# Ledger of designs, part 3: VH-VL binders against Uncharacterized FAD-binding protein C1783.01

Target 1, 263 residues: Uncharacterized FAD-binding protein C1783.01, of Schizosaccharomyces pombe (q9us28r162to424)
Amino acid sequence: YGIFAAPILDVRVLTNPGAVKRTYNLCLDISKYPLLEGKDWKIGGSFGIMPPNSDAEVLHLAHLLKIPQHELYVTKVLRTNGGRWPTIWGEDKPRCLYTSLYHIFKWCSDFISKPPTKSLIRLLAEHTLNPVEKSVLLALSDFRQDESYCRICTQSCVTLPDILEAFPSCHPPVDHLISALPQLMPRWYSISNDPSLANKRLEMAFTVQEYHSPNGQSRTGICTGFLEDLALAFLKARHDGSLANKKFTVPMFRGVQQNPFAK

## First folded at step 7 (VH-VL; from o08 with heavy chain Y100H S107N)

Design f2
Fold by ESMFold2, look of step 9:
Structure f2 (fold): chain C 263 residues (1-263), chain A 122 residues (1-122), chain B 106 residues (1-106)
Amino acid sequence: as target 1 above (263 residues)
Amino acid sequence: EVQLVQSGAEVKKPGESLRISCKGSGYTFTEYYMHWVRQAPGQGLEWMGGISPNSGGTGYNQKFKGRVTISADKSISTAYLQWSSLKASDTAMYYCARSHDLGYEQNWFDPWGQGTLVTVSS
Amino acid sequence: AIQLTQSPSSLSASVGDRVTITCSATQSLSYMHWYLQKPGQSPQLLIYLGSDRASGVPDRFSGSGSGTDFTLKISRVEAEDVGVYYCMQSLQYPWTFGQGTKVEIK
C-alpha cells in the first residue's frame, strides 16, 4: 500500500463554543485511491494517516542543533542502521538515503510526540561538553534506576527540543541523532460514512489532542494538530474566497488490518 | 454577500423584558457560531456569549450568565439576545458577530451586525 | 479570564506618521486578532491570526508578536485610520478584548 494524497472536499466543525475538546469532520475524495481487487471501502473500516511534523517544529529543532537554514534543505546521503525506509512498508535494513534533513525531520522522525528514550539521552550525554549538564543527562539515562526518568521525562512531557534547550552544550552528530530517533508512525482512524464507489468520498472525525510543555506552552498532538491546521486552512480559504486556488490533501492509506466489528 | 442585520433601537424602562434579533444571510447559518458583544456608552467591547445554531449549545461570559439568554432559530437564520428584566446598567450598544470555529485560539469575528442601541431609563 | 492591556490608551498622529499599538496578555497566546471601530460605526476585522489582513485592509497595516506581547503597526497613517483599535484573544472563554486604543489624526 502506498500513501495517497486525498483531497479535502469539506470540513465541518462538530463542537460548540466553549467545548472542552475540539472535534472536526473531514470529507475526503477517495475516487482515485488505488484499490486492490475485491477490496472495497466499508463503513466502520479503518485507514491510516501519515502525519508530518510542523514546519515551525522542524525549524526550531534545526536552530537548536545549530544547523544553518540553507544546510537544512541540501539533499545529501544519510545512513541508517535499520528501519523501514523510505516508507513503513519498506524492508527493515540498513540504508543510504538521498534526501534532506528537512525531509527527514518533517516526515520521518518523531521528536515531539514521545519522550526521548534512555538510549537517545545517553547519546546526548556522550556529546555534551559541560560537565554539570553531562552528569544530569547520564543520570537520566541510567538503566539501573527509572524513577527520575519517569518523573522528569515521561510525566512532564519532555521532548528532544526541550532537552536541547536545557542543555546548550549538547552537540550530537546529526546522523547519529536521526538513527536514534523513532520514526513517525501512522495514526489510525475509523470511517464514519458509507464510502460506496457511487459516493467516492470518505468521512472521518477527529478530536484535537492537547499537551502542555514544561514551559507552559500549549501544544497539540502531531496527527490531530496536523489535521486541525489543515482543516483551519481549508476553512480560512473558504472564508476568504480563495478555496479554488488552493489544494488541501491528507496523506492516507487504506488499513492493512480490518476492524473485526465492521459490518 | 455575508450580512448580519439586527433589530432596531429600543427604549425601555427598568424591569421590562426585551428580545433583540440578528438575522444572518449570504451564508449557511448553521455552519458558524453567532456571538453577542456589548459596548456600554463610551466604553470598550465585552464578549457576552455565543451559540451554535446547529446544536443550540451556548456559552456565556460569567458576568452575564443568568442575566441574559442567547438563542437561535435556524429555520429563519436568526439569533436572539433576551433579558427578562432590564436594568439601567443594561444601556449599551449590542452587536452580533459571526465566527468560524476554526479551533483553539483561531476564532475571530467577521462580519459584525450594525448594532442595536438599547436605552434603559426611568 | 485572560486580560489584554493595550498601550497607549490614546494617541494623536499626523498623516504619514508611523503608529505602533501594543497588546499585552496575562497568559501566553499564539494569535491576536485586531479590530478597528471608526467613529459611529461597528467594529470591523483588521488583522486575524496575528498577521493576516482582512479583505480590503491596506498593506500599511501589519500585525506581529507571540507569547504575551503583540503589536499592530500602521506604517503611514492616513486620515481614514481614525478610530478605536481593539485586540482580541480567543484562547479561552470568555473571549476578551483590550481596553482599546483611540487614534486621532491631528
Scores: ipSAE 0.000, ipTM 0.423, lowest interface PAE 16.0, mean pLDDT 81
Fold by ESMFold2 at other seeds, look of step 9:
Structure f2 (fold): chain C 263 residues (1-263), chain A 122 residues (1-122), chain B 106 residues (1-106)
Amino acid sequence: as target 1 above (263 residues)
Amino acid sequence: EVQLVQSGAEVKKPGESLRISCKGSGYTFTEYYMHWVRQAPGQGLEWMGGISPNSGGTGYNQKFKGRVTISADKSISTAYLQWSSLKASDTAMYYCARSHDLGYEQNWFDPWGQGTLVTVSS
Amino acid sequence: AIQLTQSPSSLSASVGDRVTITCSATQSLSYMHWYLQKPGQSPQLLIYLGSDRASGVPDRFSGSGSGTDFTLKISRVEAEDVGVYYCMQSLQYPWTFGQGTKVEIK
């Protein structure tokens, strides 16, 4: 089974004025979702959404890595030294991938929602020219100085782009970087209606997840931020009377089975 | 066509109670949020809080929570801002303003009421 | 709460001048809303959703920006444009305004 582009049929804002959290209800058209014979959706069931990174985040990372725009989009052979991409449940093994850096950063690499690992920080230090910058990165990667890593990287919501901005002499090879980055993970949502009775429609609610960057910017979680952007664009199109000229879709799938050949 | 008409200016002493009103016309009152915005003399604009007239749900800027009460009577398309005990620092212009419920970032104030000047002096 | 900082805080312009007002946010936004409060009047909506003009607003007014930096421009200022301009965000409660930019026309 592949990822299905479910059209958005409706959006409702669920929050009152002054609410701390932003919450939305989405109604999705699943009438064309390919189901196996005898399988159907049920109330309280679940489905997965595959959230991409935003184009703004991808372009910003490419800028920080000094990747020319034309090189970002060219199809090339990319080699990993492990991980399960492009499968969520496949074997953890080295792979040769035929894709673009844009596709990898857009759909496959998580460089925003998780802090850089100590091993990633050591890779960055290995490729940092300025000796002061290098010594700081080495200190962050030292397992015996775990307190400084926790305070800076995990408790302060530091991302890979934040580190690259702070350490301008750091120029890691892109293929090593991709191999070290975590894979984007799907987000699972509960179905809040009975889709068999509602003409194959799914209703689901989500609350936007927020966190704070080191330089004072607030950021949203990848999936709920992506969903919010779609929801707001839908609502604007409905308000403007342009809804019939546009199509809004959510990349989703019903659950998948783990690879039976993996341990 | 759409307009918000507020109650007249008020002169009060510290410790007195006060309720000011904002009547909406030319639209379906329960389909929009109503908000109160404060402007102290010579100062900028501060959002105080708002109400969903349909559900009665309210939200307050923490600065004003517990100091004011926002309410609405949807049968007469009117929102209220009330103090139980005024302070001299409550001297300000108070505006009501209507917003859509189009989701975060997609709400703005249009229209605004004409303002109610509240003067609190000993 | 999201703070909005406008620049400049005050300016004096001649009729026909190009005026630029900036609004910087402490948090990333997709849209900024702008209001004009003319002397002795209530605020009025000028720009909503970043760049859309309210009904009756002349095309000399334009809004732009994303992320943390937003701009309101008046391409050729007129005498009627005098007042205080405010930016506003509606991403997070409490909704907040910039401190205002006073525009005088000379």
Scores: ipSAE 0.000, ipTM 0.450, lowest interface PAE 14.9, mean pLDDT 81

## First folded at step 9 (VH-VL; from f2 with light chain L91Y Q92R)

Design g6
Fold by ESMFold2, look of step 10:
Structure g6 (fold): chain C 263 residues (1-263), chain A 122 residues (1-122), chain B 106 residues (1-106)
Amino acid sequence: as target 1 above (263 residues)
Amino acid sequence: EVQLVQSGAEVKKPGESLRISCKGSGYTFTEYYMHWVRQAPGQGLEWMGGISPNSGGTGYNQKFKGRVTISADKSISTAYLQWSSLKASDTAMYYCARSHDLGYEQNWFDPWGQGTLVTVSS
Amino acid sequence: AIQLTQSPSSLSASVGDRVTITCSATQSLSYMHWYLQKPGQSPQLLIYLGSDRASGVPDRFSGSGSGTDFTLKISRVEAEDVGVYYCMQSYRYPWTFGQGTKVEIK
């Protein structure tokens, strides 16, 4: 398993007063990252962060799908029809996995960062009882025209939970839903410091990605929202003197070092 | 231990320039934001803007943008609020206040300076 | 900008009374901060991060709330609690205060 839980050593807020966007610097401890001899971290290289969905988003989705709390956490055998899930480097094949719905929604399924596909919306329509709601979903999924889909789903940044809220008679089977959802993918960052000089620590800056939901409420991107939540909790714990009692880690992995002239 | 000491009260005429100061002590000046808050006579509190003393980056409430300049001299742990041309409507109490650098929702003012009364009248 | 509306705008209290001050925001927030400006003084921090008391603030002061509605409570008012109370948000720039709640001793 190739994901490393890098401890956070330090957080700095880079946001100036009055700034529209929020920016932070993280310092990560990579001293225990397992590297092969002769392969080390370089400036200009990359690393990936594997952001989970927040517990709030997972619990909200489970509520909308009418999944009881006790069923959400039950470990079950799950069979997939293919894909590289739950890894990004594995063989594209059917798999038999021993996991829970919570783990799948937390770490594996992307139900937030992209609008639902037309294929997913058609699945939802097929499991919608109210005829008016069903006809709207069928129109959104219609491959002969894109205007309604682009306006409602793409331009308005609609998510699967938004659709489930708007169409309360929609009750898709969970196993069908999981098969139709895209895989949660890592986000890539450049290494901006010399890790060998800095005693195997890695510094990165990130700016929180924000957009608005259809109801006008602010939302953050999965990765930068996750990183901000960690940063805020770290800063509060350091301020309160409770930092030694808490663990703050970023799930990350080393990327491929690319020669910038290899184009 | 941590304190902010402001310059004394000022009585000025319209059109005059003015710079008031706020000196921080008992903490590392460059690790916190410094802000200015206005309180017109008999009125509430109004955030004017602030500065990161480390970077020199400033931000202003749109209401005061172009009306005042916020600056800092980190070598003497001092922040400034400056007008190039005062108006009678600038008559107010002006507070400096330090904010923690803990992220957007996790910022509050502690401590505050004692205030500088600026009176602009002819 | 996020507007904060406090209620009541003023009140008279006797020593020992319970006082409740509300602060309503035009946008959902996680935390409210509260200040007291005693007569002739600069503001001082009472409550930060919604419910945390500043150093030296007695436990008769408490803060609560989330979303758009926040409260500050004084369980037993004392003579030294006179002044104007302000809520403040630091969720979005420009940071804003409520219009204030004046508390008087009668």
Scores: ipSAE 0.431, ipTM 0.763, lowest interface PAE 3.8, mean pLDDT 85
Fold by ESMFold2 at other seeds, look of step 10:
Structure g6 (fold): chain C 263 residues (1-263), chain A 122 residues (1-122), chain B 106 residues (1-106)
Amino acid sequence: as target 1 above (263 residues)
Amino acid sequence: EVQLVQSGAEVKKPGESLRISCKGSGYTFTEYYMHWVRQAPGQGLEWMGGISPNSGGTGYNQKFKGRVTISADKSISTAYLQWSSLKASDTAMYYCARSHDLGYEQNWFDPWGQGTLVTVSS
Amino acid sequence: AIQLTQSPSSLSASVGDRVTITCSATQSLSYMHWYLQKPGQSPQLLIYLGSDRASGVPDRFSGSGSGTDFTLKISRVEAEDVGVYYCMQSYRYPWTFGQGTKVEIK
């Protein structure tokens, strides 16, 4: 999968006053998308977006892991115990990576959109000093009993940062944590226009997916939150007259015939 | 240059209907939202609701839902606020205000109309 | 709905004084907008998007803040600055205003 940085040509706000949900339309320039096999774009087909985690979420995780901000950006050798690296299409094996922790957390690791797995919680328990905190994490990771895990982790929309905040004596090694985290997956969208007739442009509408953390703070889905942040910045730049001085792109790729990850 | 001009003051009795207007000029009416804001005598500002003139989509503060109707006629760049049955508690200054459609959190009122004083008494 | 609480509710200032008005929100938000309603007039935009001044607003007015706490400052008050100041949020519908801060010049 080659990821294409599609320029945003236009943003339209579809949200009505008083609406509970926020909806936008994006117009993307695909005129420079590589023609790898002569497959054409068509309405009803699909494309994938590779959403990064927000900088706020990356910095928050780094804070909870006690990683100094300057060390977050340093390129260094990182060792994994497995997983597919640097992309979801690689082999599942241990490897050395030459990158920064920022890059890994920004583009590669999914620590927000899915609840922590039982195996991740077990890793956290193994690196938790407080005996009470450790016993709670061990109970959540118990493969013989699912009810507590489902109630607390999946039904309550708990994330890795939420657990680290609730269990301050938990200090997992970063290398082991990265190896245990799921990799970010693309999010799939249907093409809503005919790109061949629209000068190689894609139009897509999206509604921002919102939920609340256990602390009551509002959160957005990774992909629609990322897309909204781009949309807002584009609209502000257009209003300020600075649009020509800014670059707004969506990391995307063309799907083949059917969206293989659609649910 | 951009102006919102509202209809004149009204004196009404409880139970009467009323429609007040706000005409926009100096801008493309359908590119912005229009809102109504109430100010009771000696009180602060209270958002009542708004409309997208392009789509006709409306939203209301729950306090006023069912009490007023917001509408627009984009062919004459005019928004309306209407009561089917006024109460004495509807006595207030009513402002129209334009907002940008720049998305989440990025909206503010500029400009405001001059206000329409509505007095409801027996 | 998000409640906005301004402090103080009223104040008297002399020409040249520095004035600070605060606006506290019941939820975290990114931007606050500020309006001035001079006596007998409609509200007028002063500050939008937290810190941007509206056209024709002098640079003695400034806005700042994030999270739940926002401030409007007047570095050197002038006689024309009398009126009621309102903060406003557009984070969640219904959009809400603070209760107002009345500023009098002596």
Scores: ipSAE 0.360, ipTM 0.723, lowest interface PAE 4.2, mean pLDDT 85

## First folded at step 10 (VH-VL; from g6 with heavy chain Y104R, light chain R92Q)

Design h6
Fold by ESMFold2 at other seeds, look of step 10:
Formats: sequence, structure tokens, C-alpha cells
Structure h6 (fold): chain C 263 residues (1-263), chain A 122 residues (1-122), chain B 106 residues (1-106)
Amino acid sequence: as target 1 above (263 residues)
Amino acid sequence: EVQLVQSGAEVKKPGESLRISCKGSGYTFTEYYMHWVRQAPGQGLEWMGGISPNSGGTGYNQKFKGRVTISADKSISTAYLQWSSLKASDTAMYYCARSHDLGREQNWFDPWGQGTLVTVSS
Amino acid sequence: AIQLTQSPSSLSASVGDRVTITCSATQSLSYMHWYLQKPGQSPQLLIYLGSDRASGVPDRFSGSGSGTDFTLKISRVEAEDVGVYYCMQSYQYPWTFGQGTKVEIK
């Protein structure tokens, strides 16, 4: 097993009028979570959520990479130079994947949660036609100095899409890019209620993490943005009376014991 | 049938206090937010602030913060807008309006109260 | 705060005309909400969630748009459609309205 699709039982908006930040409470059905005999959920334990990238982010990246729509969704053989597939707990080895670019960008590649690595920026520079743009990318990827990289990439929350927008002559091969991108990692949350065999429900609260891109546009973190999108869709479906026609799930898994004395 | 019924028009002098009311009926008062919207003579609409009647949590447009107090009495399904010291610039029509709480951008005002005209003149 | 700018500020139409009102936002949004304030009355909900009509609103009213540009259309204007139309966003507090579009029917 590994990743459990926990149904959402309820959503509560915790945001008060006038609040700057948005906060929600989710109630998840964990009654069917496959626990080993004698194991149970514990207060203070952790659980992980495996958030996908949003469709908007995937389509935006595809646009910047000039991937035609027919190519984005076509199932084909994709080759990797390594990584842990299909989950982060698999063996780290080269693979042949039978999937689409859409599914790779949606569920597997991390291109927005962290700034691009210097090695990724070097790859981008190698595929940049404009000499001025190329020289900037080469300087940014220089392992001998960190000042420009820290100021531009780390402190300004720059993402791969931001680099591709700023350097329009950069056209990396998609297969090389997929091999160079890190895999999506889970986001960890603490269990805040007292789940038991009788309860079989897990409650969590989250505040939407917001950032501003270098050009001032608002962006959300992958996981809290994903959770907000689910929460909004759930609330709208409940309001419209269409909740029975839709299924809302959170891909999650039970965390590892953090304190050996906690039981 | 969902209705919001506001208190009647008020004529006041600068420096006086005032509390106007908005009574909700035909729905569960604590399941929705209540808001106050101002319309100065010949002008457009401005959101002033709102309250969650269930929790008592309030929030204000910065323009009106410190000038008004929003409150509610859920036992009688009534929200209030209150000034401790009116100014002539407070002359306006004041509407209460109900909103759902369905998260980001999934909220709208329905219904609105009939409005309370507040005239403040020396 | 998110600012909403409506266009035109006013217009005059004959019964049966097609009327188009636009609302531009300073930030990308998914939904716009629309209200009509008839002369001497409270505002009333016309369109919510971008395109959904409020109860009792005739199908000649339609809303559309996404991103920063939103549109309210009246396919065949009637005399009762006179008043000031407002767009509103509820993405972020403070919730804000457009400045209004006055529609006169002749």
C-alpha cells in the first residue's frame, strides 16, 4: 500500500472576517487505513500528505516549455537516469516509465516548492540561445560563489517557471529536464485530535502558505494550496447539493514514530 | 424566506453615539456571516466589516477600524453597527448583508437589508 | 487591497438592446459576483460565482470571465433593468466593489 486516499468528511472555514491569512479545518475518514494489527493512531504522531502540483502549474510549465497539448497527454515511454519510482520509498535506479508528461509533472516532479539547484540552472544555461541570457544563467550557477544565487533564487522564492519566463531563449529538452528535477516530497502534519478505533477520524487545521513571485503575483505552497483547492471544491459541492456526485480525497500516510517513548 | 430587517432612519448631531440593528429571520443565524456596507450619498458601495455570529469573531476594513464596532446577539438573531462619536462624514446609507462562509472567493451577499439612513448634521 | 474597475461608468440603452458591462481586477480571480441596485432600493444579487444566476433573475442576464477581466451581459434589456450595477470580489479582505455602472433605459 503506502499512500491512502482519505475521504474528506467535513470542511470548516476558520478564517474570520478581515483576516489576512486563510485557515481551514479538514476532517478525514481514516477508518479504512490499513494499519498493522496492534498499531493505532497517536496524538502527537505525524502523517504525511503527498500533494500533486496544480493543473494550472502543470499547464503553465508545459506552455513555457512549448509542449504541444497532444504531446503533453500522450502516454509514451519516458526514460529516467534515476530516482525513486513510483513513490519516494522505491529503489533509486534508472527506469523506463509508461506514462504521460502530464502525469510526471502533476504527481512526480517538484518544480515549484524550492528554487532550482545550481546544477539545474547549469543545464538551463547549456540550452539557452541568447548570449546575454546564457551568461547570466552561467553566473547564477557558478559553484565558486553563492551571493547571486542566494539573493535571486533563495531569498526571492524563484521557481523553474520563473526562470523560464525570465529567459525566453532557454529551451531545455524535456527528457533532460525530467531527469534533473527532484521528485515531489510529502508534507508532514501532526495529528491534532485523539483518534481511536471508535473515532476513526483525523482532524487537521492548515493555514494557506502564500508567497509573492518576483513580479508580485500571489502564489501558494504546493500542499496548502492543494488542500485549499479541495476544501473550496468540497464547500461549493455541499452548497450546491452536489456532494454525492463527487469524491474528495487526500493522499496521505501514517508517519513514523518520532518519540520512542510515545505510545 | 430569508429576510434582514434593519432599524429605522436616524438623525444625529456630531459627537453623539448611535447603534443601528439588523435582524435576520428565515435561516439559522449562526451559520452565516453578517456584514455592514456603507453607501455615502451619491457614491458607491464600501465594505465596512463583518462578524461571525457563532464565534463572535469580527473584522474591519482599515478605513473604518476604530470608528465603529460590529457586534451580534445570536439569541435574538440580531447584528449591530455602533459609533461612539459620530461625524458629519458618517452621513450615509448603511446596509447589512449576509454571506455564506464557503472559503476564498466563494462568498457573496444575499440577502441585503433594506438600509438605514444615518444623517449627521450640526 | 484588490481594486475593481468597471466600464463604462454609465450607459443609456433602449429596450431590446444588448448591454455589456466589464469589470477589471488588479489581481487574477476565478469568480466575480454582480449586484443591481435599482433606484431607491437596496442592492440585490444578480450573478454569483461568475456565471450562476441568483433566484428569480431572468436568463437574459449572464456573467463570464476569468483572470482579471469579467463581463456582465444583458441580452435583451427591459425597462426594469434600470439602476446601478456593481461587481464584487470575495477573494481577499477587504472585500471590494467596482465603482458602479449606471444603466439608463429609454
Scores: ipSAE 0.576, ipTM 0.830, lowest interface PAE 1.7, mean pLDDT 86
Fold by ESMFold2, look of step 14:
Structure h6 (fold): chain C 263 residues (1-263), chain A 122 residues (1-122), chain B 106 residues (1-106)
Amino acid sequence: as target 1 above (263 residues)
Amino acid sequence: EVQLVQSGAEVKKPGESLRISCKGSGYTFTEYYMHWVRQAPGQGLEWMGGISPNSGGTGYNQKFKGRVTISADKSISTAYLQWSSLKASDTAMYYCARSHDLGREQNWFDPWGQGTLVTVSS
Amino acid sequence: AIQLTQSPSSLSASVGDRVTITCSATQSLSYMHWYLQKPGQSPQLLIYLGSDRASGVPDRFSGSGSGTDFTLKISRVEAEDVGVYYCMQSYQYPWTFGQGTKVEIK
């Protein structure tokens, strides 16, 4: 059970003139998707997309953590103590992984879509030298009350990079930070067509999700921003007549998990 | 050849209604957006609004919302701009322009219609 | 709405001069589109997607820039280049134009 790189066959713009939000339809080639025996695609079913963080966000985080850009790409050995990470559906076991910090931040760690947990903020406080900064982080991480955390972190859409910018004396060890970050999870979409095995095409629509950071920068949702970037590149390549020279894929997998103990 | 041909110049009085047209040819009308752009005398260009001819979906610059109606008849590849009650300040050149549907910031106007001069006086 | 400001508002050039027109946006963009309106004519597409020339546009015209600052250049201006030049963004509705740059040939 793995992630399939589905080629994009077609993109349609669904956005009407004057619209404040942008909407697209994607047509994906699922002809080579490895279906389990007895399973089939169905209208109204679901599938998951594994969106990566953008390169810009990964490089920005690396800058804030003082990771030299060349070290970001070095292959390292990472050992886990158990669990399914970095897989979603793999076995719960210790693992020895050969990967880079770039790949972990790109594909595995969610440092944008959710406010930092109180546990993560506590880790940051433990590695903060300035006493005033440390006191603020300790107050935000206080599990006995949510008032400061909700007002500052949740309602303002604060991210880990935002905190690192606001608290320059905070120097968490990168290994500890990776262990504390949530896993980047799939986003679920509905199949909008009635695919047959002979057609082997899957259509889905999405609307780009936008919001503003505390400093006023426009941000997109990780998945819909990723999908829009692919859609725009596809549309430009088709218009330019260069589509055959380019490869556009969406990392996806079929939804609906069987629970063998329920049967 | 892709062409946009607009209806002829109009001289009107305040309070009168008016509908001007833009006929597209040489392309599949429903595959592109159609827009209206205003140029007041001695002034620059101002986007008024547009239509997706396939869906009929419209959108307007807030300055003109409620003042004009944009519509299309895809069976004859024609878009329309309509006023229910003209004002002297509506005196301007009005262009239709075709745009692509290539997503965020990948759209431009090509071609433009020849323009329809609307004069509202006395 | 995204506001576009062109500079200069007008200029006079001799045949053969290099002409530079700038367009400044109130937010970051990847692409600018440029139009020329010759005297008594409709606007016509000159540059699209920041740097691509429309069909029939000579290579003395070039567009560049990203972020908030964009530039149209005419490497050696000719008599037929007279008119008003407009930049345009299609990042978000309402789509907007710069106020125009009038180019006269001496």
Scores: ipSAE 0.578, ipTM 0.836, lowest interface PAE 1.6, mean pLDDT 87
Fold by ESMFold2 at other seeds, look of step 14:
Formats: sequence, structure tokens, C-alpha cells
Structure h6 (fold): chain C 263 residues (1-263), chain A 122 residues (1-122), chain B 106 residues (1-106)
Amino acid sequence: as target 1 above (263 residues)
Amino acid sequence: EVQLVQSGAEVKKPGESLRISCKGSGYTFTEYYMHWVRQAPGQGLEWMGGISPNSGGTGYNQKFKGRVTISADKSISTAYLQWSSLKASDTAMYYCARSHDLGREQNWFDPWGQGTLVTVSS
Amino acid sequence: AIQLTQSPSSLSASVGDRVTITCSATQSLSYMHWYLQKPGQSPQLLIYLGSDRASGVPDRFSGSGSGTDFTLKISRVEAEDVGVYYCMQSYQYPWTFGQGTKVEIK
């Protein structure tokens, strides 16, 4: 089923003074959400949000891959031989798509929230020129065993951009890289209200997920960072009186998993 | 016109208690945060803590936690800063200041109260 | 806690001089807020959201910067601009101020 661009109607800051974590409430307009016959929204139910990667992260990755900016935005015809990509739930079928590298990295590829697989690291090693750098990547990708992969890649929150930064002689072909990257997946949230009784409005709260990379840099989770950026822009636009000139939407869809207390 | 009016200057001895006040007017008191900022003589500004008058939720800079209590009475649009036992090092100017609730980085202090000078000496 | 360091700590300027005050943060930020405390007065908002002037603030004051480095500029200083200037961050509690920059007019 398709992704609905739900307009943001309101944002409330739930964070108290002195709080370590930041929390917001979003009110979404779901009045035009295409519900199937006999289905409706339920309080305590769930829905999915399809978070994009930020433009800054996409541009940074493109820089590390040495993709010229004009090539990043060129629309190309991509034909698939099957599978569900770029959809999450769609039919396994061949597709003809008009897509750019920008759109693939923005909406389809998860290069931030998941540690690189050993398969991806092996691909990187095979395209690394410096022998010392290559030997390190080969050791990390060793499938036979080795807790170094778990300690370095999973426990230390290492991402593909971190590896490309640390291994400057690594130049993987972009098409091979896209084939090896995981698909960007939705995040699930709970409905805080009864939308059928609240003028077709959906309310949800979220807390910004923050973590630190091994070098101490602060990072946010993809989805809650995306939601915070929208919330901040909305709050600023409301304060400035410019809301009417702006569109704030959340790409979302009704959940497949039913509330265990629903009948 | 939005105004914050603080209680008058205080001269106290170490060990005494004190509560100073900040009354807001010209705005809806419960829609904004209220904060307390300290300025020791000849020194800079330090955030002490704040309160959401609507929920009563408070938070403190760790430097001052346990030394002061922040509270508010929304029925009279007034915030308070209170010590149970003053020390000479508490001698400072104390400002209340209002902030928005616009999320991360999008908050500033406007307006400030006129300040309450607290002098603690033997 | 996010530390803010202002430079210079003090300066003496003649009327008409261009004054530049910097504020360096220990963490990347998008916005800095600036206050002026004139002698004997409470602080007053000068610049908010990095570059927006508070009501009544002359256009000779401007704010700029991003990342860890932020700047307040006075294009032609006036006698009334004397006081201590503070930067402030509201990214993370505890909210913090720079140590202040004292501006004197000679």
C-alpha cells in the first residue's frame, strides 16, 4: 500500500526544563488517508513512518564516493528483474523506474542506521588500493569468526560513511554499492488519540534518539531526527507567521500489525 | 507589554532561609517557561534552573541542585526561587527570565526581570 | 554541558569602529543567541536565532555563524553600545552563556 503525505497540523514541545531527552507531540491530518472499506483508525494502534536520509548525509556520501553533483541528480531509467524494491510491501515484480542516485540514497538505501554487513565490507576491501587499508577491511569481513567485527562495526556504531572516511583509498563502484546496501525501512509509532472522534487527526509523541560515534560525535536516529527537524521548522514557521507559505508532511501509512487489545 | 517584576533586594545572614519572587504580566503565564539566572558580583551569567508553570515540572543546573528550590503559583502568575540555608557564596544578583517553548536551540530569554540583589554576610 | 568561549574578553573601541565578538562552542550548533548587559541594567535580548534582531535593536548589530563558531558584529560602534555582551545556547540543558565580552568606548 502507498505512502501518505500527512500534513502536520500542530506541534507541541513536551520537554521540561532540565530534561536530558527531547520529546515532542505531532498532530497529523489523516482526513484524506485512503482507508480500505471496513477499516478505521484505533486508539493505541500503530502506524509506520518512512524516514528519508537527510540531504546533508546524502551529499556527504556522494562526496566520499566521488560522485559529481550533476551526476547525483541525473534522472535515469532503472529496470528491475523482480523483487519488491523500491516498495516495502509491494508485489515481487519487474519494474521500470525513473530514478536518480540522489533519490536512491535519500529514500531507498540505509547507510546510517545499520552496521555494514561483512559482505559490504568485503566489497569495499576488493576496491581498496592501499595494502594496509585493504588488509584491515579483509580481516573485518572474515566470515569464519572474529569478534573484531562485532566490537568495531556493531558495538561502536560504525557506518558506511565512517568506513569511507577512514579508508580513503576505497573506491567502490556505485552500482555495486547500491546492490549491497540494505533497503531503508519504516519505523513504527503508536497512535495517542482516537482519530475518528478527533476530526480525523492523529496524535503521536516521540523522543529524540541520540547516540555517540566512537570519536564522540553526537548523532540522531534517522526517524526521530527527521521528525525533530520537521517539528523545529514548523515551530519556527508558526512563530514567524510563515506557516501558510510552508508545507510540512510526514510520509506515513497505517500499520499491518494490529493492536493486541483490538477486537 | 510583557513584564517580569521581581521582589526587592535582600540582606541576610548565613543559615537563614529566603524566597524571592518574579511576577509575570502581559502574557499567558502557563504558555512559557520561567527561568532563574544568577550573576555573582563582577561575574557572568549562569542558568540555575527553570519551571514549566503549566505542569509544575522543574529542572536544575547540577551546580545548584539541592541548594535551591524553584516553584510557581500559576493562579497569581508568580515564580519563586528559594533557599533553605543561605551561604555567603549565594551573594549575587538573581534574574528571572521567560523563554519560549519552540524546541531545540529555538529558545531565548525575553524579557528579563529587573533583578533581585541578595547579599549574604555576617 | 556545552561550553561557550567568547573572544576577546574585553575591548576598548572608539566611536565608529567596527567591533567583532566571537563565540566558540564545544559542540556543533545551528543558532546562537546574544544579550547585552548595559552598566547597572539587567541583560537584554540583542540577537536571537543566530541573526534575527530583537525589537528596537539597530541594524548596525548583526549575528552570523554556524557549527562551532559564531560572531556578533557592530558595524559602527556608538557610545550607547557600552556593556558586556553574552552569547547563549539553548540546544541542551543546562543552557549556558559565554563568559562575556566587556566593550568600553574611549
Scores: ipSAE 0.654, ipTM 0.865, lowest interface PAE 1.3, mean pLDDT 87

